# VHH binders against Protein Syd (syd): the designs that were tried, part 16

Target 1, 183 residues: Protein Syd (syd), of Idiomarina loihiensis (q5qw09)
Amino acid sequence: MKTLEESIDALMTRYKENVPVRYTEYVEEWNSPIYGTVIDENTVEWTPCRQPEALNFDDLESALEMSFHQSIKTLFGRWYAGDLALDYQGHTISLLQTQSAEDGERLLENITGHILMKRRLKQPETVFIGLGSEDDGLLVTIDNQSGAVGLEWVGKEQHDVLSDSLAAWLDNCQPQVETDKNS
Short names: E, the ipSAE of ESMFold2; O, the ipSAE of OpenDDE; V2, 0.75 times the mean of E and O plus 0.25 times the DockQ between their complexes.

## First folded at step 10 (VHH; framework vhh_4orz_3)

Design P4 (from N4 with S102P; at its last look DockQ between E and O 0.57; V2 from the best seeds 0.00; counts 0 for: pae E 4.3 > 2)
Fold by OpenDDE, look of step 10:
Structure P4 (fold): chain B 183 residues (1-183), chain A 122 residues (1-122)
Amino acid sequence: as target 1 above (183 residues)
Amino acid sequence: EVQLVESGGGLVQAGGSLRLFCAASGFTVSDNYMAWLRQAPGKRREWVALIHSGGRTDYADSVKDRFTISRDNAKNTVSLQMNSLKPEDTAIYFCAAKTPYPWSRTLQYDYWGQGTQVTVSS
């Protein structure tokens, strides 16, 4: 069985090989290490690179008095990259990634809001890792307790379990080569 | 139904203070990014202040140390305390909300209020 790190790395490799030109929003102030050719004021080419230091979840864990599932920390702490347009069993998914340290901080803030919402609603705590392209309210999430990957509508519990582990799920995802996620 | 309603605008002299309020319904302010923006006549809408879900606040340089954004979770409201007001602060002030979904690098707001007029006389 592949480690999660291996699964993530393999996916990035597949993505680079099958999606040779990759575009994302240009945030000049980030000075992101993934940025390549600036296309216009809003668009930049990007190439993934390893994070020199993994995104730090310690402060958030302390603040929320919880421990995040290791798969979540591994996913968001391994690469700087644009969001990945993926195909999973014929469904288009946008896998969220961090583009810079500052972008990572934004992610942590979003996770904070999500966790607080779940607590308020007395639902199992999940963390969003992706978006369904068919509806902005459809989330790909990891159950923080079990590590299971599933689908949920915003403000609702997971209604479908896709995989028992993130590694297994990622291994079954393919790059969507003909679709620009920003289109 | 989601709604944002601003209040507290009015006429004030330069150097004076004003407190704006934004009442939210249909969603929880503490789960979202809440922002104040303003638009002066003939100018583009300008970001003023932001409060994150975690409570962190950010300000435009033009209002830093003069304005304070805060929220009341119990009342589901966001406030903007404006001190040391200047004529250039004259604008329609808007309350806006951004959900954490989808994750956005550039703030694009999902919900807007109708705005409240703030006029600062010299």
Scores: ipSAE 0.026, ipTM 0.466, lowest interface PAE 3.5, mean pLDDT 90
Fold by ESMFold2, look of step 10:
Structure P4 (fold): chain B 183 residues (1-183), chain A 122 residues (1-122)
Amino acid sequence: as target 1 above (183 residues)
Amino acid sequence: EVQLVESGGGLVQAGGSLRLFCAASGFTVSDNYMAWLRQAPGKRREWVALIHSGGRTDYADSVKDRFTISRDNAKNTVSLQMNSLKPEDTAIYFCAAKTPYPWSRTLQYDYWGQGTQVTVSS
């Protein structure tokens, strides 16, 4: 049985093998450690690298008076990387990553807004970790209490539990393979 | 329908103060990033101040310690208190909002007001 860290690392390895040239939006102000060759003002090549110190959730936990499930902290605290385009059971998913300390801060602020919305609507608290690439209103989330990975429409509760753990879910995700347009 | 409406702009002497307001409808201010930006004639639009959904505030260096962004969740409004105004603060000031979801990771704001003119005379 793989630890979550091993599942994340294995996924990152599979991603590099299947997507040998990786592009993301260029944000000059971030000066991200993943950046390689700048292609143009909006596009940069990237390579994942380990966070030297994990993204710190402590201030957010204090401000929201909550503890985040460890799988959430591990996912967002292990690598700097671009978002991963994945296939899960034939569906396209964009798995979120952080690209720099600055991007991590923005992710935490986005999570804050989501949690506050869940509280206003009196729904179980979840944290988004991914998107359906074809639907921008469909989130992949982790239930903060149980660690369950599920699907969730913005403003609604999880409606489809995909896995009881993030590690198991990641082990069933594969890098999205680009269609060969010349075949 | 999401709408942002700015008010409180006008003419003020250098060294004076002015308070801008942004009334939001169709969404909840405290669930979102709320920002003030400004555009002087012939210049690019620039960011001025930001209040995060959790309440943390950030400011451009040019206005730090002179401007204060705040919000009133009960009234669903954001305000910008501007003190020690300078002629270079003359601009159209815009209220803007950005949602907290991953498709809004970019610095692009999702909603904009029409703007309110602030003119600082020597």
Scores: ipSAE 0.125, ipTM 0.529, lowest interface PAE 4.3, mean pLDDT 88
ESMFold2 (binder alone), look of step 10: mean pLDDT 83; pTM 0.842

Design P5 (from N4 with W103F; at its last look DockQ between E and O 0.55; V2 from the best seeds 0.00; counts 0 for: pae E 6.2 > 2)
Fold by ESMFold2, look of step 10:
Structure P5 (fold): chain B 183 residues (1-183), chain A 122 residues (1-122)
Amino acid sequence: as target 1 above (183 residues)
Amino acid sequence: EVQLVESGGGLVQAGGSLRLFCAASGFTVSDNYMAWLRQAPGKRREWVALIHSGGRTDYADSVKDRFTISRDNAKNTVSLQMNSLKPEDTAIYFCAAKTPYSFSRTLQYDYWGQGTQVTVSS
């Protein structure tokens, strides 16, 4: 049976094949392992690479007195990559990845803030994995207890469950390819 | 719509004190990372102080023991108490926010105020 790791790797392969030149914002100070050819002061080509050691959630789990669902740890601990522009059922999704160890620490801080907000609001704990639209307020999240992938507005509970698992959801996502530079 | 509005800037003698305020609307300060940054004439913008969502504070070495960041959740404001001011503290001071839901990894902060001038005379 196909593991989550295999689904992530297959998605990364599909992404590289269907988006052969990939761009992200260039931040010279980051010295990111994914950076390739610098295009201009703000833009760099990137190529995904495996994390030599997976992003470590142990300190955060101890501090928050919780365990994160394994799918969350696997997603953010396998590759360094830019954000993936994906199509899911005709909708644009920006799937988060970490670009470096430093970016991973930033992500963990953001996850902390999200969990604390969910606790304050007495909502089911979720972890965001992407944006479901151009609106920064619509998140794609994983329910930490069940592993379900869903949509939620910031400060609200998941309102639409997209898949029972991350692996199944990723298998139904396709890389988004630019087809025309004008309308 | 998120908005940050700074106030409290002005002219002060070296050794004096000043308190800056940042009023937030469109989000809750206690759910976010709130910071002060500054930009002196002809220099790069630099980080000054941060208050975490949970209330922890951090400071740049240049202002440690002189500046204090705090927040008032009832008023939805953040403030910066600035003591023992020096001429090198002269700058435009900006309030900034970082939300835990920001996916911009290339920017330190997601929202910025327009700034308030602080001038410390010799």
Scores: ipSAE 0.027, ipTM 0.396, lowest interface PAE 6.2, mean pLDDT 86
Fold by OpenDDE, look of step 10:
Structure P5 (fold): chain B 183 residues (1-183), chain A 122 residues (1-122)
Amino acid sequence: as target 1 above (183 residues)
Amino acid sequence: EVQLVESGGGLVQAGGSLRLFCAASGFTVSDNYMAWLRQAPGKRREWVALIHSGGRTDYADSVKDRFTISRDNAKNTVSLQMNSLKPEDTAIYFCAAKTPYSFSRTLQYDYWGQGTQVTVSS
């Protein structure tokens, strides 16, 4: 059985091999290490690279008085990349990634908002890791306690468990060959 | 249905103060990024202030130390306290919101108010 790191690396390899031209939104100020050819003021080519230093969750964990499931920290701390357009059982999913350290900070802020919402609603704490393309309100999330990957509507509890682990779920995801500007 | 409604705009003399309010419905302000933007006649809309879900605030250089953005979670509102107003602050001021589920790398807003006019006379 593969480690989560191996599953993530394998997915990145598949993505590079099957999606040779990758575009994402261009934020010049980030000077992201993934940026390649600038297409226009809003679009840049990108190539994934390993994070020299993993995204730090320590301050957020302290602020929220919680521990994040290790799979969440591993996922967001391993690669700099654009969001990945994936196919899972015929459904298109956008897997969230960080493009730079600055982008990572934005992610942590978004996670903060999500966790606070869950607490306000008295729901089990989850962390969103992706978005369903069929509906903007459909989230791919990790249950922070169990590590299970599932689907949930914004403001609702997980209604479908896709996998017991992130590694297993990622192993069953394939790159979406047809890419768009945000992939 | 999501709605943002601005209020508190008006005419004020240079050096004066004004407080704008934005009432949100259909979502919770504390769960989202809330921002104020403004647009003067013949000019592009420009960002003024932002409050993050975590409570951190950011300001444009042109308004830094003069304007303060805050939120009232109980009332589900966002405010902009504007002090030491200048004629160049004259504009329509807009309230906007960005959800944490928009993965755009640029701060694009999901919801907009209709705006409130602020006029600063010399």
Scores: ipSAE 0.019, ipTM 0.398, lowest interface PAE 4.4, mean pLDDT 90
ESMFold2 (binder alone), look of step 10: mean pLDDT 84; pTM 0.852

Design P6 (from N4 with P100L S102L; at its last look DockQ between E and O 0.29; V2 from the best seeds 0.00; counts 0 for: pae E 5.2 > 2)
Fold by OpenDDE, look of step 10:
Structure P6 (fold): chain B 183 residues (1-183), chain A 122 residues (1-122)
Amino acid sequence: as target 1 above (183 residues)
Amino acid sequence: EVQLVESGGGLVQAGGSLRLFCAASGFTVSDNYMAWLRQAPGKRREWVALIHSGGRTDYADSVKDRFTISRDNAKNTVSLQMNSLKPEDTAIYFCAAKTLYLWSRTLQYDYWGQGTQVTVSS
């Protein structure tokens, strides 16, 4: 069986091959290593690259008094990239990625809010890793205990399990060939 | 039903201060990105300030060190303290919300208020 790292790498390879021109929001201040040709003040071409240092979850784990599932840390700590437009069984998903170290810090802030929400609602703790393109309230999440990938509406429990592991789920995702250049 | 209602706008002299409020209903502000945006006549809507669900704040360069965004979780409100106001700050100010998305100055927000007019005279 493929490791999660292998699955992520394979997906990124497929993405580069099938989506040769990739656009994302241009945040000049980040000076992100993925940035290529600047198209305009808001749009830049990008190419993925490995993170020199994986995004650090230690401080957040300490603050929240929890351990994140390893698959979450691996996913967000391996590549700098724009969000990936993926097709999963005919459904369009935006897989969240970090573009820079600074962007990673913002992700950690988002995760903080999500975990606190789950605790407030007395729901099992999940971490969002993607968004449904059809509805901004539909999240792709990882159950922090089991590592299962599933779907949930914001503020609701995971209602559909897509896969028992992130690696298996990613292996079944394909790049969306036609992407919105403004996303 | 989700609703955002802005208040606190008005006429103020250059160099003055104003505090805007945004009252949210139908969702919890601390679970969302809360942002202020503004739109001047004939100009595109401009991002002004953002408070993350985790509490981090971000500002546009044009308002940095003059404006402060904050939230009151108990009241489910977001505020924008505007100091050292300039005529170029004249605009309709909008409160907006987005749930669980990476930070972006051009983020499409899920919920919008109707806006409140801020006019700064020279």
Scores: ipSAE 0.020, ipTM 0.453, lowest interface PAE 5.1, mean pLDDT 89
Fold by ESMFold2, look of step 10:
Structure P6 (fold): chain B 183 residues (1-183), chain A 122 residues (1-122)
Amino acid sequence: as target 1 above (183 residues)
Amino acid sequence: EVQLVESGGGLVQAGGSLRLFCAASGFTVSDNYMAWLRQAPGKRREWVALIHSGGRTDYADSVKDRFTISRDNAKNTVSLQMNSLKPEDTAIYFCAAKTLYLWSRTLQYDYWGQGTQVTVSS
């Protein structure tokens, strides 16, 4: 019964409650509204805030002659935040977010490249929303036609469907306190 | 896993031309951001040219209209055609990449080649 917006907001609340001090990449030029205490040249504390105007996909949809699934647009248009470290069924996942309008434009450029790659390879179009923390080449993606959340290796099709919808998938994700260890 | 290997550097007279190549392994150049950067002795490393995953190219003002970045998808290489060379172009030239699946927000490149020397004699 939860809308996707409610699922995203509930996840953000759970994240803040379980990760009370949060760090992300610092890009000084952006002066992102999420930034708090600067820790060093590359690291800043952050707190999520709502996007005052949702990231706009219209120009990209026109340029690519496609429509993105609404769940993709809602996910990337709701909050400014750092990436979220999550657990899903024992797997660590980094859920992508954008820190600022500038970061949003960079995300759209990356999505463009991904779509063009899928077309070149004649694969179903997907959009990445996260990555596995242990595997740099493993993506969490949304199938643009169905809205299904799944896993795929860069350059390959989805090989494992995790959920029929983003909202359901997010409701089953839990914040994971990032583990800093030597290996 | 990922390797970038530059070649094609050398000595050339001012006004001449030179073509640099970057061979990539461990990923596909056409699916990623590829760049050339250069560093002269005692100078900061500077960006020279960029080819986006979608094929768009961008150039530093100092080389615009003299240099051309391109890629050969069949050979998985990126090249830099350098025309009208000046002594000021003397530097070590580096190939660098930023891959789509690496979500660093900084403008740091994820992979670097070892560099190839270009020397332009006056």
Scores: ipSAE 0.042, ipTM 0.400, lowest interface PAE 5.2, mean pLDDT 86
ESMFold2 (binder alone), look of step 10: mean pLDDT 82; pTM 0.839

## First folded at step 11 (VHH; framework vhh_4orz_3)

Design Q1 (from N4 with S102R R105K; at its last look DockQ between E and O 0.63; V2 from the best seeds 0.00; counts 0 for: pae E 6.2 > 2)
Fold by OpenDDE, look of step 11:
Structure Q1 (fold): chain B 183 residues (1-183), chain A 122 residues (1-122)
Amino acid sequence: as target 1 above (183 residues)
Amino acid sequence: EVQLVESGGGLVQAGGSLRLFCAASGFTVSDNYMAWLRQAPGKRREWVALIHSGGRTDYADSVKDRFTISRDNAKNTVSLQMNSLKPEDTAIYFCAAKTPYRWSKTLQYDYWGQGTQVTVSS
């Protein structure tokens, strides 16, 4: 069985091989290590690279008085990359990634809001890791307790379990060959 | 149906204060990015302030330490407290909302209010 790290790395390899030209929004002030050729003021070519230091969840865990499932921390702490356009069983999903340390901080803020929403709604705590390409209201999430990957509509509980583990789910994802410039 | 309705605009003297309100319906403000933008006559629309779903606030340099963005979850509203107003703050102020799952530097928001006029006289 592959470790989660191996599954993530394998996915990145597949992505680079199948999506040779990758574009994302250009945020100059991030000075992101993934940035390559600047196309225009809003668009830049990118290549993934390993995070020198994994995104730190410690402060957030303290603030929220919780522990995040390790798979969540591993996913968002492994690579700097643009969001990955993936195909899963014929459905296009955008797998969220961090492009820089600053982008990582913004992700943590978004996670905070999501967790607070779940608490308010008295729902099991999940963390979003992806979005449906056709509808941003459809989330790919990890159940923070079990680690199961599933689908949920914003403000709703997971209604479909895709996989018992993130590693297994990622192994079944393929790069979407046609990517939008803002992916 | 999603709706944003601004209020609180008006005429004020330089150095004065105003408080703008944005009432949201059809979604929960605390679950989204909420922003104030403004457009002065003959100028491009510019970002003023943002409150993240997690509660973090950001401000344009031109309004930093003078303006404060906040939200009232119970009322489902976002506010902009504007202090030490200047004539250059004269503009139509817009409330806008964005889904909280993707950050973008661009002024792309999913929902917009109609705007409220703020006029600061010298």
Scores: ipSAE 0.371, ipTM 0.719, lowest interface PAE 1.2, mean pLDDT 92
Fold by ESMFold2, look of step 11:
Structure Q1 (fold): chain B 183 residues (1-183), chain A 122 residues (1-122)
Amino acid sequence: as target 1 above (183 residues)
Amino acid sequence: EVQLVESGGGLVQAGGSLRLFCAASGFTVSDNYMAWLRQAPGKRREWVALIHSGGRTDYADSVKDRFTISRDNAKNTVSLQMNSLKPEDTAIYFCAAKTPYRWSKTLQYDYWGQGTQVTVSS
């Protein structure tokens, strides 16, 4: 049985193998350990690297008076990476990652806004981990109580459960590649 | 469908003030990053101010302490109060929105308005 860490690491390995050159936004002022060759003023090659210290959720948990599901903390605390373009059952998903400690702090601010929205709407609390990259406002989220991965429109509850756990879901995601049919 | 519509632009004397408004439909302003950007003739579009979904505000150095971004949740609008205007503030001002799930200072906003002209005469 794979741990979540093993599933994340396996996905990262598959991603590097299947997407050998990876690009992300270049922001010269960012101190991003993933940056490699700068392509132009807005584009840089990147390579994932392990976080030397995991993104810390403690202050946010204290401020919101809640605990985040461990899968959320593990996902965002293991690697620095660009967002991963993935296929899940024929759907294009962008799996969010943080590129640096500073980027992690921005992620926590965004999670705060999402949680406050869920509370205002009196909906079950979820945390976003990805986007349906082609659909406006479609999120991939983790239900904070159960750990279930699902689809959710911004401002609505999860409407489609994709997996009971993040580890299982990640094991069924593949890097987005062009698929060649019989030539 | 999502729409952002700017208003409040116009001609103003240097040292004067203007207030821009951005009316949003098809989504809730408090659930998103809302930003103002501007583009002067012959220049690249530049970021001016933003308000995070959680309410935190950030400003470009060139407008800090002169401009204030705020929102009115009841009207689903964002505004930009611009004080002590200078001729170099002359530009088309755009309202833009970014979901709280992406963070970038570059031209990666998800939704854009058509812009409103601000002209500051000396």
Scores: ipSAE 0.030, ipTM 0.401, lowest interface PAE 6.2, mean pLDDT 85
ESMFold2 (binder alone), look of step 11: mean pLDDT 84; pTM 0.848

Design Q2 (from N4 with S102R R105T; at its last look DockQ between E and O 0.13; V2 from the best seeds 0.00; counts 0 for: pae E 8.1 > 2, placed apart)
Fold by OpenDDE, look of step 11:
Structure Q2 (fold): chain B 183 residues (1-183), chain A 122 residues (1-122)
Amino acid sequence: as target 1 above (183 residues)
Amino acid sequence: EVQLVESGGGLVQAGGSLRLFCAASGFTVSDNYMAWLRQAPGKRREWVALIHSGGRTDYADSVKDRFTISRDNAKNTVSLQMNSLKPEDTAIYFCAAKTPYRWSTTLQYDYWGQGTQVTVSS
């Protein structure tokens, strides 16, 4: 049985092997360690690298008076990378990643908004980890209590459970063969 | 139907203040990125300010400490308080929105207003 770390690492390895040229948005001020060749003012090549320090969720947990499921923290704290274009059972998913420390802070803000929305709507708290490629309103989320990976429409509860764990779900994801310049 | 409508623009003397408003319909501002951008004559459109769904604010260096972006969740509006205005702040100001799930600093937004003219005279 693979640990989540192993599953994430394995996915990154598969991604590098199957997607040799990877493009993402170029944010010069981030000075991201993943940045390679700058293609234009908005586009840069990237290569994943390990985060020297994992993204810190402590302040957010304090602010929201909650604990995030460990799988969420592990996912967003392990690698700097562009978003990963993945195939899951014939569906294309964009797995969200952090590109830099600053990008990580932005993610935390977005998570904050999401959690507050869920609370406002009196829905179980989830954290988004991916997007459907066909519709940005379709989210891949982790249930913060159970750790289950599922699908939900924005502003709605999880309507489908894909996996009981993030590790298991990631193990069943494959890199999308087509390079996505927007990932 | 999603709509963004800017207001509050006008003519102001250098050193003066204006407050821009952006009224959103069809979505909740607090659940999205809301941004102000501007385009001066003969110049490229530039990002001015951003408020995250979580409430964090970011500013372009050119407007930092002079402009303040905020939102009113009850009214579903975003505001830009502009103080110490300069002639170089003259531009059409646009309100824009982006889903909170794709973090980007590029000038790519999902929804745009029509813009409001701000003119700062010397």
Scores: ipSAE 0.409, ipTM 0.740, lowest interface PAE 1.1, mean pLDDT 92
Fold by ESMFold2, look of step 11:
Structure Q2 (fold): chain B 183 residues (1-183), chain A 122 residues (1-122)
Amino acid sequence: as target 1 above (183 residues)
Amino acid sequence: EVQLVESGGGLVQAGGSLRLFCAASGFTVSDNYMAWLRQAPGKRREWVALIHSGGRTDYADSVKDRFTISRDNAKNTVSLQMNSLKPEDTAIYFCAAKTPYRWSTTLQYDYWGQGTQVTVSS
C-alpha cells in the first residue's frame, strides 16, 4: 500500500515521463526554482523540484483555530511544480501546485478565504486542490475532516465523492497530454 | 458589483495613435491579471496585451512594439496606448480580468467589459 508521499512522487514521475517538455505561465518576479528555458513573455519550461522546507501551515492553523488534514499539508508541501494537467475517468483536471515559496504564501491566503467562506455559509470545510478544465466553477476538493476527495461547485458543498483518500485518487489519475490550453 | 468600463475608442487614421482606458470597480487592478482583447469584424476574439499582478507586461506578436499596457493603481485603471495603428487593428476592444484566487494555466477571464470600438481608416 503506497503512502501519500509515494503516490505524489509516482504521479510526478509519470508526469515527467509522459509530458517530457512542460510549460507554464511565466511570472518573472517569482524567479521560481522550477523555471527553465523562457519560451516567450508568457511561457516558460519547468521541471518539478522538491521543496527544501515544506510549506508551513502552523500560523494559519493557529489563526483559524483548526487543524488541516495531513493530506492537504503533504500535497502542497512536497514539490514545487507547475499545475498538472490530468485525466481522471475521461475528464481533464488541473491539479494545483505551488511554484515557489512566495506562491505558497498566496496559496495560504486563498485557503484562508475559502475556509472563512465555508464557515460563513455553515458548510463542511474543504480545501480546493484542482480545477475542472471544462468549467471554472467546478473544483476538486478535500474534505478537511474525512480526507475524502470530491467535486464541489464554488460556494456549494461537495456533491460527488471521487475517493476516500488523496493517495488512492492520485493513483488513478494519468497525465493529460492533449489538453487544449486556450479553451 | 464587479464592473469594467472601457473608454477612449473612436475613429483614427492609419499611422495614428489612440489610448484606451479601463476603469475597474469592485476589485483592485494591481491584485489581478488585467488584459486587453479584441474582436475584429468576422473574426474570433484574440488576446492583445496582459499586465500581471506583479507588473510584468506581455503582448501578442501582432501588436508588440506598437502597443503598451499600463496601470494606474491610484485610479484603479488600466490603459492601452496604441501607436502606429493599422486598418487591421480595427476591432471592438475589451478589458478583462483574471483573479489571483484561481490556479490555472488557462487565460480564461473572470470579468469582462462591454467593449469600445476602435476604427482605423485607410
Scores: ipSAE 0.013, ipTM 0.175, lowest interface PAE 8.1, mean pLDDT 84
ESMFold2 (binder alone), look of step 11: mean pLDDT 83; pTM 0.841

